# Designs tried in a protein design chat: VH-VL binders against Sushi domain-containing protein 2 (SUSD2). Part 2

Target 1, 195 residues: Sushi domain-containing protein 2 (SUSD2), of Homo sapiens (Human) (q9ugt4r445to639)
Amino acid sequence: RLASAFGDPHFVTFDGTNFTFNGRGEYVLLEAALTDLRVQARAQPGTMSNGTETRGTGLTAVAVQEGNSDVVEVRLANRTGGLEVLLNQEVLSFTEQSWMDLKGMFLSVAAGDRVSIMLASGAGLEVSVQGPFLSVSVLLPEKFLTHTHGLLGTLNNDPTDDFTLHSGRVLPPGTSPQELFLFGANWTVHNASSL
Below, E stands for the ipSAE of ESMFold2; O stands for the ipSAE of OpenDDE; V2 stands for 0.75 times the mean of E and O plus 0.25 times the DockQ between their complexes.

## First folded at step 2 (VH-VL)

Design i07 (framework fv_miptenalimab)
Fold by ESMFold2-Fast, scan of step 2:
Structure i07 (fold): chain C 195 residues (1-195), chain A 124 residues (1-124), chain B 107 residues (1-107)
Amino acid sequence: as target 1 above (195 residues)
Amino acid sequence: QVTLVESGGGVVQPGRSLRLSCAFSGGSISSGGYYVGWIRQAPGKGLEWVAHIYYSGSTRYNPALKSRFTISRDNSKNTLYLQMNSLRAEDTAVYFCATDLWGSYTYPYYFDYWGQGTTVTVSS
Amino acid sequence: DIQMTQSPSFLSASVGDRVSITCKASQDISNYVAWYQQKPGKAPKLLIYAASTLQSGVPDRFSGSGSGTDFTLTISSLQPEDFATYYCQQYDSYPRTFGQGTKLEIK
């Protein structure tokens, strides 16, 4: 099942709910206790070519770890455009080959600055550049049904509980823009848990 | 209803440090969607933004003040702080804490609730 | 930094008058403008945000307009409690900046 975050940023949950959240900071896109899967993203204002800050925010980095796997971060490169890939905080080079077999994941880079990550569980991420921000897609196999939490929602074929807070409280249908911002903010990553 | 109360102001000599506090009541400072900050006003002058802190702990500073001032919070005490170092005569002002309580589709960086202010006077 | 320039700096008016205060940004800030009212010895009070959206509880005699670089705060029928200093603020980019203020006094 597919969930996505792109643009300024627009989110599409695993159950198909659409929403927009202009956060500033680091957020939990997805956590799943089934395999100890964590996907976190950084949202911040974009930087234009003349160095000025944009009014809206978008994703500029995403990081993933599953169980005791390596930690991989994909981020926008400073000034050069394109993507940087970090393995346990060290920048990787893809000049000699377009793929790497890492601890607990397979990583590949395609033409046009697209990074694909396949985890041991079969979960996958695809990251690309879209304007001044990242576009992120997450693919989960069916075994994750009922095991997801975070901004990308609760995968259970029931969209009415997609706005579930970290505490387990569910925001009701017809959530206002103010309540929706609180939903997004509630999934903030605190320093101790940051990838 | 959120109430903000500043404290910690006083008379200090140049070069010294001072820490201001802002006590929250009627809401949690660590709740999602809140931006909390400091704005100052010199006697007979206009308003000047100092710094703010997002509920996640991310901070933004007036570049002119960043090297000397630090914003922080203690969620357990529901309190915001402003640590001011190397104080100068031009830092003499009333310091207000202020917050934006609700996020939305709009870009929320204005201030809809303010404290009464605490006065800092830097003189030798 | 984005400069916010208010005019006039001082305005004299009578109860019942229609008054307007203008604010000019040195750069395009879309509609990211807020207006505040401040009485002597008190904290500022938010009147308007997003250039034209009235804050809950603020009387409807207050209105805001404008976009880009030119913004106006209007009070349609001045009341005794409206004599105060008014400030505009941009929140398009960092650092956040305020206008120098407009003091509205009884004629």
Scores: ipSAE 0.000, ipTM 0.433, lowest interface PAE 17.7, mean pLDDT 79

Design i08 (framework fv_miptenalimab)
Fold by ESMFold2-Fast, scan of step 2:
Structure i08 (fold): chain C 195 residues (1-195), chain A 124 residues (1-124), chain B 107 residues (1-107)
Amino acid sequence: as target 1 above (195 residues)
Amino acid sequence: QVTLVESGGGVVQPGRSLRLSCAFSGGSISSGGYYVGWIRQAPGKGLEWVAHIYYSGSTRYNPALKSRFTISRDNSKNTLYLQMNSLRAEDTAVYFCAKGGYSYGFWEDAFDIWGQGTTVTVSS
Amino acid sequence: DIQMTQSPSFLSASVGDRVSITCKASQDISNYVAWYQQKPGKAPKLLIYAASTLQSGVPDRFSGSGSGTDFTLTISSLQPEDFATYYCQQYDSYPRTFGQGTKLEIK
């Protein structure tokens, strides 16, 4: 099942809930204890081609790790929309080939600055450039049903609990922009858990 | 500036029912980003959360009280209610109406505005 | 339910003293803690929210700190109007729970 985050940033959860959260910081997109999967993203104001800052925020980096796998980060390298891929915080080069078989994941880079990551569990990420921000899609196989938490929601075929806080508290349907800010802020990454 | 005024308290016999009201002024009870609720305090004791209702109409209850207490609101009257049934001596307390959340800045779920309280005494 | 335990339950101090009240949550509540001041016969007044953010209009001699399970309210130089009962509250999960209160009395 598919969840996405893109633009201003607009989020679509695994159960189809749509919302916008203009955060500033690092946030948990997805946690799944089933395989110890963690997907984290950085949200910040973008930089336009002429050097001016955007009014809103968007995703500028995403990092992933599953269990004992390598840690991969995909980030915006420059204002022209280039992507940079880091393996355990070291920048990778794709000059000689467009793919890498890493510990616990397969990584490929396509023409047009698109990065695809396939994890050992079958979970997948696709990262591309959309203006001054990243567009991120996460695909989870059916075995993750009832095992997800984070900004991309609780995958259980019930959209009414998609705004579940880190504590397990559920915000009611029809949340206000202020309550959505609370939901987003609640999934802030702390240094001890940062990828 | 938002103000809250409770009413409806009094002396009532065990087993009876009582409805409390909280008049909301200076703002709308149904404004987004807020919840309003009830906190009680028995004589000489600490604070106990009773229930709250979000702007959306969604409710949350203290599990110990959910079977006997019902929170509701009338948006047209800008008023919050607490219906208390099957009252017991241990329900004797001052009942405060309070607003949580903030109209500006971060929504933090703390109770930033409180009413003066209304006293409920359950005795025979 | 998350239990909030305050220490001490009673505190005797003099004007000008620095006093600290602690609050311990039975599980991790991040920074979702508020502190209230209550004077006899009055409603509680919010002092601090998000563990360390001072409510508008509250004197800066009040400060909050902590995260996770351990939280502290500090009054840097006690004033006569500060003698009151103080409560911590978690708002991380349901049901919302308060500490038992700390009564601050003049020495």
Scores: ipSAE 0.000, ipTM 0.440, lowest interface PAE 18.1, mean pLDDT 80

Design i09 (framework fv_miptenalimab)
Fold by ESMFold2-Fast, scan of step 2:
Structure i09 (fold): chain C 195 residues (1-195), chain A 124 residues (1-124), chain B 107 residues (1-107)
Amino acid sequence: as target 1 above (195 residues)
Amino acid sequence: QVTLVESGGGVVQPGRSLRLSCAFSGGSISSGGYYVGWIRQAPGKGLEWVAHIYYSGSTRYNPALKSRFTISRDNSKNTLYLQMNSLRAEDTAVYFCARVSYDYVWGSYRSDYWGQGTTVTVSS
Amino acid sequence: DIQMTQSPSFLSASVGDRVSITCKASQDISNYVAWYQQKPGKAPKLLIYAASTLQSGVPDRFSGSGSGTDFTLTISSLQPEDFATYYCQQYDSYPRTFGQGTKLEIK
């Protein structure tokens, strides 16, 4: 099952719910206790090619870890306009190969503007550049059914509980933009849990 | 085809230093998707991992050896090194270099190229 | 450190026999196990990685199985060239650790 986040940022959950959350900070896109999978993203104003800051926010970095795997971060490179990949906070180079086999994940890069990550569980991430922001897609195999939460929702074939807070409380269908902002803010990453 | 050739072994007295080299041909020492490192084998004993160096330059050591051994590379020479200091009799072994390669069909580590080894004998 | 324990430490067999060597990890390592063959005076040769994936060029009489903590290398019909020492290795965590080895000898 596919979920995505892109643009201003616009989110599409695993069960197909659409929403926007214009946050500033770091947020949990996905947590899955089944494999201790964590996907976190940073939302901030972007920088356009002419150096101008955008009025809205979007995703500028995404980080992932599954269990005791390596921690990989993919972020926008401010000067080059492409992607940087960090392994356990160290910037990587792809000069000789376009792929890397890391602890608990496989990583590949295409033309400096698209990064794919495949985790040991079969979960996958694709990260690309869309204007001043990242576009992020997450693919989960069926074994994750009923085991997810975060901004990308609860994968259970029922979209009515996609706005589940960290506490387990569910916001009702037809949630207002103000309430959606509170949903997004509820999934803020605090320093002790940051990847 | 990738080939690895170790050199620099020999007989050395306890307390002294020795630097081993591993020359790579047919492939880059610093390319992504590969870890390169050293494994040793004492006479009549099993294999013992010594150290790895990532494509990024980050290193991982056997904790028992980290204080005395340093892994490094020279990308311009396409050569891997192991600097061994304060050598002891128990460091007597054949030292192999190896390249760990990924098979994209199977998302897993594998060591598919090994050198022939170079012998280090620490003896008074 | 993750300890890898092989059983048996030596094995005596005849050409044509089916032989199995086991390797036990002290903790769950998923499928991050490789098997190596080493002949006297030679470098180790990779046979199997990811617990069960056969390395290209290795005869299909070799197979691997297991996950978690218990792993097995099987040779379905032993050939004269198979008499060697076999090692398992985990690559789940640092330090990388090998089993003590199993010496396969002619009966």
Scores: ipSAE 0.000, ipTM 0.445, lowest interface PAE 16.5, mean pLDDT 80

Design i10 (from i06 with heavy chain R99K D100S E101G Y102R G104T S105Y Y106H D107N N108Y Y109A F110M Y112V; framework fv_miptenalimab)
Fold by ESMFold2-Fast, scan of step 2:
Structure i10 (fold): chain C 195 residues (1-195), chain A 123 residues (1-123), chain B 107 residues (1-107)
Amino acid sequence: as target 1 above (195 residues)
Amino acid sequence: QVTLVESGGGVVQPGRSLRLSCAFSGGSISSGGYYVGWIRQAPGKGLEWVAHIYYSGSTRYNPALKSRFTISRDNSKNTLYLQMNSLRAEDTAVYFCAKSGRWTYHNYAMDVWGQGTTVTVSS
Amino acid sequence: DIQMTQSPSFLSASVGDRVSITCKASQDISNYVAWYQQKPGKAPKLLIYAASTLQSGVPDRFSGSGSGTDFTLTISSLQPEDFATYYCQQYDSYPRTFGQGTKLEIK
């Protein structure tokens, strides 16, 4: 099952709920205790070619780790939006080959504008550039049914509980923009837990 | 699997500060879909929740204690902390650190507990 | 805040007895209830979570039931090691709150 985050940023949960959250900071996109999967993203204003910040925010970095795997981060490196891939905070080079078999994950890059990550569980991430921001898609195999939470929602074939807070409390369907901002803010990552 | 050991308790005068530590072994304090925290028990009384910190770093506090107590962790030392300021006689209690179960199983209950460390606030 | 009220506060029973302890929440908490056992001088031990799910390693004689506001912990055939204080806890919302405890004593 697929969930996405792109643009200003717009989110589509695993059960198909759509919402927008213009945060500033680092947020949990997905956590799943089944395999200790963690996917975190950074949201901040973009940088235009003249050096001016965009009015809205979007994703500029995403990081992933599953269990004891390596930590991989994909980020926008330049004001022009060039992608960089970091392995345990070290920048990787893809001049000799387009793929790497890392601890607990397989990573590949295509044409310098798309990065794909496949984890040992079968979970996958695809990251690409969309204007001044990242576009992120997450694919989870069926075994993750009932085992997810975070901004990308609870994967259980029931969209009514997609706005589940960190405490386990659910915001009701038809949530206002103000309440959606509170939902997003509830999934903030603090420095000590940042990947 | 996981073992928790508290330390830092003792006798302290009212108005002073004290920091408790909880050493986490057998697993990472920052890994998995669970939270860790502190629960206290005054002599002869029941259990009172103090604070939680999630693996993401997000914190929740007992509103009665939030202004004086701070929960934190050091992932590199695999240790949980409770900073207690402006201590009062009513803070006298055994302080337990505990880890929740995995919330993907709807287990938000505290499934692993330390032995507790005693804090006595007296003149 | 959600108040958790246990009944009774003290219970006397004999080995082999069927014992029930109840816990009432001041508002609907669905099934977000846990039960703990605490022996003197020791940390609490988790027995049941999600109102009725038995924690791994806990004997089958322990069971939990209920939903909404009324919850029950049952020990089907009391053993000597079961004499302890029992606490319920809600984890539906913050702050997390516990019942006042039920002390189970030998008759």
Scores: ipSAE 0.000, ipTM 0.442, lowest interface PAE 19.8, mean pLDDT 81

Design m02 (framework fv_murlentamab; at its last look DockQ between E and O 0.28; V2 from the best seeds 0.00; counts 0 for: pae E 16.7 > 2)
Fold by ESMFold2-Fast, scan of step 2:
Structure m02 (fold): chain C 195 residues (1-195), chain A 124 residues (1-124), chain B 106 residues (1-106)
Amino acid sequence: as target 1 above (195 residues)
Amino acid sequence: QVRLVQSGAEVKKPGASVKVSCKASGYTFTSYAIHWVRQAPGQRLEWMGWINAGNGNTKYSQKFQGRVTITRDTSASTAYMELSSLRSEDTAVYYCARDRGYYDSSGYWAFDIWGQGTLVTVSS
Amino acid sequence: DIQMTQSPSTLSASVGDRVTITCRASQSISYIAWYQQKPGKAPKLLTYDASSLESGVPSRFSGSGSGTEFTLTISSLQPDDFATYYCQQYNSYPYTFGGGTKVEIK
């Protein structure tokens, strides 16, 4: 089951719900208590070619951890526009090899512009560059059915509860844009929980 | 009604700090950003910085970097702006203002709701 | 920083007059707002995104322009319109305001 976030940022949940949320800050894309999986993304203005900030926002970093695994962050590199990968907050080099077998995950870099992460649970992430922002895809195996929360929705074959707040309260389909942004803001990461 | 209500006027000595509050009501506080703008007597409006009321992330104007700190209390629906190392040039009315479209996908970024202003006077 | 230059600094007008004030940006922008400020009061949003009228603002106010040159027009000045007007760019950080145009009774 596939969910994605890309562009300004446009989100597609695991059950196929589409929405846009122009946040500024760090947000929970996905939480799954089944394996203690956490995927967080940073949304911020992009940088134009003349060095000024864009008005719109998009994803500029994504971080993942599952259980006691290493913490990996993939972010946009300033100036190069390419990807930079951090392991437990330290920058990794891929000059000698295109892959790494880390604690609880396998990491690979293709052609310097795409990062793939496979977690021990079988969950996967693919991160690539699209203009001034990241494009992120998350693939979950069927064992995660009924065990997901966050901006990428509740994976349960029922799109009507995709706008589930952290409290468990559900916003109905067809909510107003203002109510939809309540959904986005409700999944904000606080410093103590940041990856 | 949607309102931002600021704390009362302050008189401070050079070198002191001032902390101004901005209490929001009538909307979901954590869904919007709050900006701080000042205006010295007879001068233009000057942007100081902003805070995402949801996650607490801030951005400051380079001119105020190192002297300004913007915070918020989500349970009280209140934003705060603290300016340290005050100088006579910091005498101004300080406003908080809501970012119209911070979380709006249409991208309206103008300031639609303003606090009434707080006069801060710095004098020896 | 993007510099915003307003002209004129002061404008004398009579009720019923057509008033036009201008704002020039030091570089091309798309996102500009206009505010009205009366003495002792907070600014009030009039227009945003150059030409969009804020809800509740009288239709006699209009914004126009693109690139580096922008205008705020009041088609028929009313007594309540004597105030100082400011343009603001929110195209890039830091956000910057014009110097203001004071519309005074002639």
Scores: ipSAE 0.000, ipTM 0.453, lowest interface PAE 15.4, mean pLDDT 81
Fold by OpenDDE, look of step 15:
Structure m02 (fold): chain C 195 residues (1-195), chain A 124 residues (1-124), chain B 106 residues (1-106)
Amino acid sequence: as target 1 above (195 residues)
Amino acid sequence: QVRLVQSGAEVKKPGASVKVSCKASGYTFTSYAIHWVRQAPGQRLEWMGWINAGNGNTKYSQKFQGRVTITRDTSASTAYMELSSLRSEDTAVYYCARDRGYYDSSGYWAFDIWGQGTLVTVSS
Amino acid sequence: DIQMTQSPSTLSASVGDRVTITCRASQSISYIAWYQQKPGKAPKLLTYDASSLESGVPSRFSGSGSGTEFTLTISSLQPDDFATYYCQQYNSYPYTFGGGTKVEIK
């Protein structure tokens, strides 16, 4: 099942719910205790090619870890328009090859603007540059059914519970923009858990 | 004055359907969700489901899934609850209730306004 | 489903008494409301979000608790307070109510 986040930023949950959340900070896109999968994203104002800062926020970095795997972070390069990949907090160089076997992950980089990450569990991520922001797609195998939470929702074929807070509180479908902002803010990454 | 006014008592045969109305006044109907709750004689309150009055999205209790239909008419500021395949166990007072926090920045949802209730009696 | 166990089912009290009603949830929750219901009438919201007092409700009513244990307290029972009280969780679907506590005159 596919979920995505793109733009300023627009989210499509695993169960197909659409919403926009333009908070600034680091947020939990996905957590799954099944494999201890964690996907986090950083949302910041974007910088246009002319150097102007965007009015809204967008994703500028994505970090992923599963279990005791390596930690991979994909972020926009310092306003160069490309991508930068970090392995365990160190910048990777892809001068020799465009793919890399990591601990618990397979990483590939295409044309400097798209990164694919395959996890041992079968989960996959694709991060690409789209304008001044990142586009993130997360693909999960069926075994993750009922085992996910975060901004990308609960994968259970029930869109009515996609706005679930970390407390377990379920917000109703059609929640107001103000309440949706609170929902998004509820999934702020705590400093201790930041990848 | 904020209030919900429900339709009158109903008497139905087993297997029939009943549709109860709930007319809202005194507030912006589309800015709040409407819940339906029933109470059988001497029993606890039982939540059936709710509807987003603004966009019509619904959530039903699994117990009533497939048998209950909640709708709304925004032009009439009225919510409806239809229960089909009625059985004797469905005899109860049915209430509509407004969610106090829906479309409110608080993000909290208890039932602050209630209709007067509609008695539905199912008997052969 | 989250089960709400309310106790006691019935209590007898006198005007001026301090009354405490307990509601236990089958799992940890945060969003509890308390309602008052009189015979032949719809429930009336008293408190929400465990401890917030609904507008217009007398201050003698108070909600408290966290986790799985919640209480409604009437600091000094008044003649108008003899009724049945229900707790409700709206933490997750389906929303569920307690079995009720009838407060009657001693």
Scores: ipSAE 0.015, ipTM 0.571, lowest interface PAE 7.5, mean pLDDT 90
Fold by ESMFold2, look of step 15:
Structure m02 (fold): chain C 195 residues (1-195), chain A 124 residues (1-124), chain B 106 residues (1-106)
Amino acid sequence: as target 1 above (195 residues)
Amino acid sequence: QVRLVQSGAEVKKPGASVKVSCKASGYTFTSYAIHWVRQAPGQRLEWMGWINAGNGNTKYSQKFQGRVTITRDTSASTAYMELSSLRSEDTAVYYCARDRGYYDSSGYWAFDIWGQGTLVTVSS
Amino acid sequence: DIQMTQSPSTLSASVGDRVTITCRASQSISYIAWYQQKPGKAPKLLTYDASSLESGVPSRFSGSGSGTEFTLTISSLQPDDFATYYCQQYNSYPYTFGGGTKVEIK
């Protein structure tokens, strides 16, 4: 099943719920205890091609780890445009080859602006450049059914519980701006949990 | 004062339908869900379903799927439950109840405000 | 469906007694509430999330338990506490209630 985050940032959950959350900071996109999968993203204002700041926020980095795998971060590159990939906080180079077999994951890069990550569990991540921001897609095998939490929702074929708070409590269906911001802010990453 | 006030008792024949109203006051109606729960005489409480008062989305207990319709009128701050194809075993007190649906330090979601109940009697 | 089994179904007690009511779920849950109901009245929320006390409820009421076994305790029964008590899980759809425990004067 596929979930996405893109634009300012707009989210499409695994069960198809759409919402926009213009938070600033680091957020949990996905946690799944089944494989100890963690996906976090950084949201901040973007810089447009003319150098000015965007009105809203969007994703500028995403990080992933599964179990004791390597930690991979994909972020907007500051010198050349496109994407920069960090392995355990060290920048990787893809000048010699477009793919790497890492601890617990397989990583490939296309044209410097698209990164694909396949995890040992079969979970997949695709990160690409979209204007001043990242576009992130997450694909989960069926075994993750009922095992996900975070901004990308609960994967259980029932979109009415996609706004599940960190405590496990489900926010009522209804997306007032205040309630939606509460859901987004509830999944904030604090320094102790940051990848 | 936060309050849910329900419509009065009703007597119906088998095969008819009934529509019970639940008027909210003292809070922002569209920020919460309204649940419907019934209680037959001397029996346990039974959850029927809910409506999100803001967007109108519903969820029904599978037992009542196809017979129950929950709606709301945001301009009147009122939720409605309609039960069709009534049988004698549908004789019960029908309650509406609000859940908090709000994040707080405890992160809880229980039914904190209840209507007074509406007795529906189904008899030949 | 998660079955909620309460015991006892009826309990005779005197003012001042410590009263314990048990609710067993057919599978592990985390989200359970307790309600008090008097004849002809709507239920009143007492506790939620197993052990949290609702605002305005007297401190003699307490909830506890985890996994499949949960309790409501009244530390010193008062005249106003003679009522029927229900547990309710809101862990999974459909939400379900226990059969009730009627607390009566001995």
Scores: ipSAE 0.000, ipTM 0.452, lowest interface PAE 16.7, mean pLDDT 80
ESMFold2 (binder alone), look of step 15: mean pLDDT 91; pTM 0.941

Design m05 (framework fv_murlentamab)
Fold by ESMFold2-Fast, scan of step 2:
Formats: C-alpha cells, structure tokens, sequence
Structure m05 (fold): chain C 195 residues (1-195), chain A 125 residues (1-125), chain B 106 residues (1-106)
C-alpha cells in the first residue's frame, strides 16, 4: 500500500484519504510498532531568492529508522535544491557508487534527484525533489495492516479512522480545516522520539 | 523555568568509577535529550554522549565508548553519566546540557540551550 | 571525526570594537553553533544553524558562513562580552568543538 506527501504539503493516506496540512516543525509521518518503524518529516516555509519565507510550507527533510537499523535522513540541501543523504547524521557521498547496503536497509540514488530506501521488513520509501520541497512516498507490505499510526493514516482498509490522534482518539470524517490542523499538530515530534 | 542541577564535586583514585547526576526541572523531561560534555582545565569542550530521555536511546563518542554509560530515571527526571576506569587525564568539569529537537532531528534545530552548573571530577592518586 | 579549527586563539579588543571569530571545519557542514563561556560558568548558546540567533541573545551577536568557513561577529563589543567563545558542529557524531577564542581586554 502506498501513501504519499508532496507539495503544499498534500497528503494521501494508505487508505486513500486526501488532505493538506501546512505545519511548521517535525512530524510523525508513520510509526508502526510491528517492526519499530518510524518515519518522520520536517515541514518548513519555502524560502524565496531574496530570503523571505513563503506563506505555505512543504517537506524539507525525512528520516527513517526500523528497529536497530541505521538512521537515514534525506533532506533538501540548503539553497541548492538538491538532495543530501545523512547516515546516522553524517552526510554521505555517492561519487563512486549510487547505492549502499546499510544496517537494516538498502539505499540507492537515481539520477541525483531521487532516493530509494528499502527496509528489512519490506517497507520502502522514495524521496524526490518537487519544486522547493520534497515528495515522499511510503510503500508498506500487507503485514502492516492495522499496525500504522501518524499523518499517513491508519492502514486498515477503513478511511473513516485515518485522522487518528496519538492518544488513539479519532477525528470524524469531514473534519474542519481547523480540526485537521489539530490532527497534524498532534503528530508533532517535539516529545521524546528522536531519529 | 528550566533548570539542570548536577551533583557535587568528586575526588577519585585512578581505576575507580564516578557517577554524576543531572536533575531536570521546569519542562517535560521525556521530551528532550540530555548531552554530556566535559572540559579539562584550560582545554576545549569535549562531547561525550547523549541520551533521549523518553526512550533511553544513547549515543557515545568513540573515544569514551566502553568506559561511559549514560542513563536516565524518568520518575526522578534525572540523567546520569558514569565514567569507569578513571585516569588522571579524566580530571575535568563535567556538564549536562539539554538539546532541543535532538529527540527528532539529532540536534539539527539548535543544540545545547540549557546547561547544568558543572561537576568537577578530580582523579588523583 | 570532523575537526573544528578556531582562529584566533586569543583576541585583544576594546569596548565598542567589531570582533570577528572564525571557525573552519575539516569537511563541509550545515549545522554549527556558537557558545560563550565565562570563567567558572557553563557555556551559553549564542547562535545555531550557522546564522540563527538564540532567543534572549543580544542582536549584536551574529553567525554567518557556509561549507567549511564560519564566523561569529560581535558588532559592538560590550564589557559583558569578554569571554571565551567556542564553535561546535552537530552535523555528525561525534559532536566536536573548536579550540576556543579568548576575547580579552586590550
């Protein structure tokens, strides 16, 4: 199953729910206790060429870890607009090869603007540049059914509970933009779950 | 207000171990990381390691790996740094420091915003 | 490990002077902070992410730079600014500090 976040940022959950959340900060895209999978993303305002911030936000970094795997972060490289990949917070070079076999994951870079990560569980991430922001796609095998939480929703073939808060409380379908912002803010990673 | 209060000065013999405490108050302890940094007299600051106060995950500087252990007690809002096999060159002031966003981005947002007062550890025969 | 080299090691200045302290990283980095330390006290965070000013820090302090070369500038030195300053990279573990720059009275 596929979920994605891109642009303004627009989110598509694993069960197909579409929404927009203009956060500022770090957010849980996905967590799954089944394999101790954690995917976190940073959302920031865009920066214009004169240094002023845009009104909208987008994803500028995404980080992933599964169990005791290495921690990989993919981020926009400052003003350059290219991607940087960090392994346990150290910037990687792909000058001599386009792939790395890391602890608990396989990492590859295609065309310099697309990073693919395959985790031991079979979960996958694809990160690319879309305008001034990142586009992130997450692919989960069926064994994750009923085991996901975060902005990308509860994968259970029922979209009515995709807006599930960290506490387990569900916001009803058709929630207002203000309530949807509360859903997004509820998945802020400003508590003790560092990647 | 945010406060980090460390335990008092210690005098140890070579080969001994020392355990320094850092009690946090004024914020949600489990939402931040605590780093340990030391400074020998007249020398540079030297990072030793950190702990995510919520989940207990640690990272150590290779130089201290095998000798340093960082732990926390969430009920007491206290972090601990234990350094074993002490040598005379371990004589230093040891600081704990809080890191914002380290619990999610490894210190990318900003680093050590609040510091403990320091604990002098003297290793002398 | 990323090595952080500060210059100068000691700087003599007068109140009102513009002071610039340099820090060079052994490899390209994006995440660097600056600290002020007074004798007998813990360090105090001044700037982070190269150029962001920490809340409560006077606007006379500023950080700049990119790649391998970074600077901390004090635009008009005050009596409270005589201290030792350290840069720190947090681009990768282990975090490393510069050797320090002591700003002393001329």
Amino acid sequence: as target 1 above (195 residues)
Amino acid sequence: QVRLVQSGAEVKKPGASVKVSCKASGYTFTSYAIHWVRQAPGQRLEWMGWINAGNGNTKYSQKFQGRVTITRDTSASTAYMELSSLRSEDTAVYYCARDTYTVYWGGYEYTFDYWGQGTLVTVSS
Amino acid sequence: DIQMTQSPSTLSASVGDRVTITCRASQSISYIAWYQQKPGKAPKLLTYDASSLESGVPSRFSGSGSGTEFTLTISSLQPDDFATYYCQQYNSYPYTFGGGTKVEIK
Scores: ipSAE 0.000, ipTM 0.442, lowest interface PAE 14.8, mean pLDDT 80

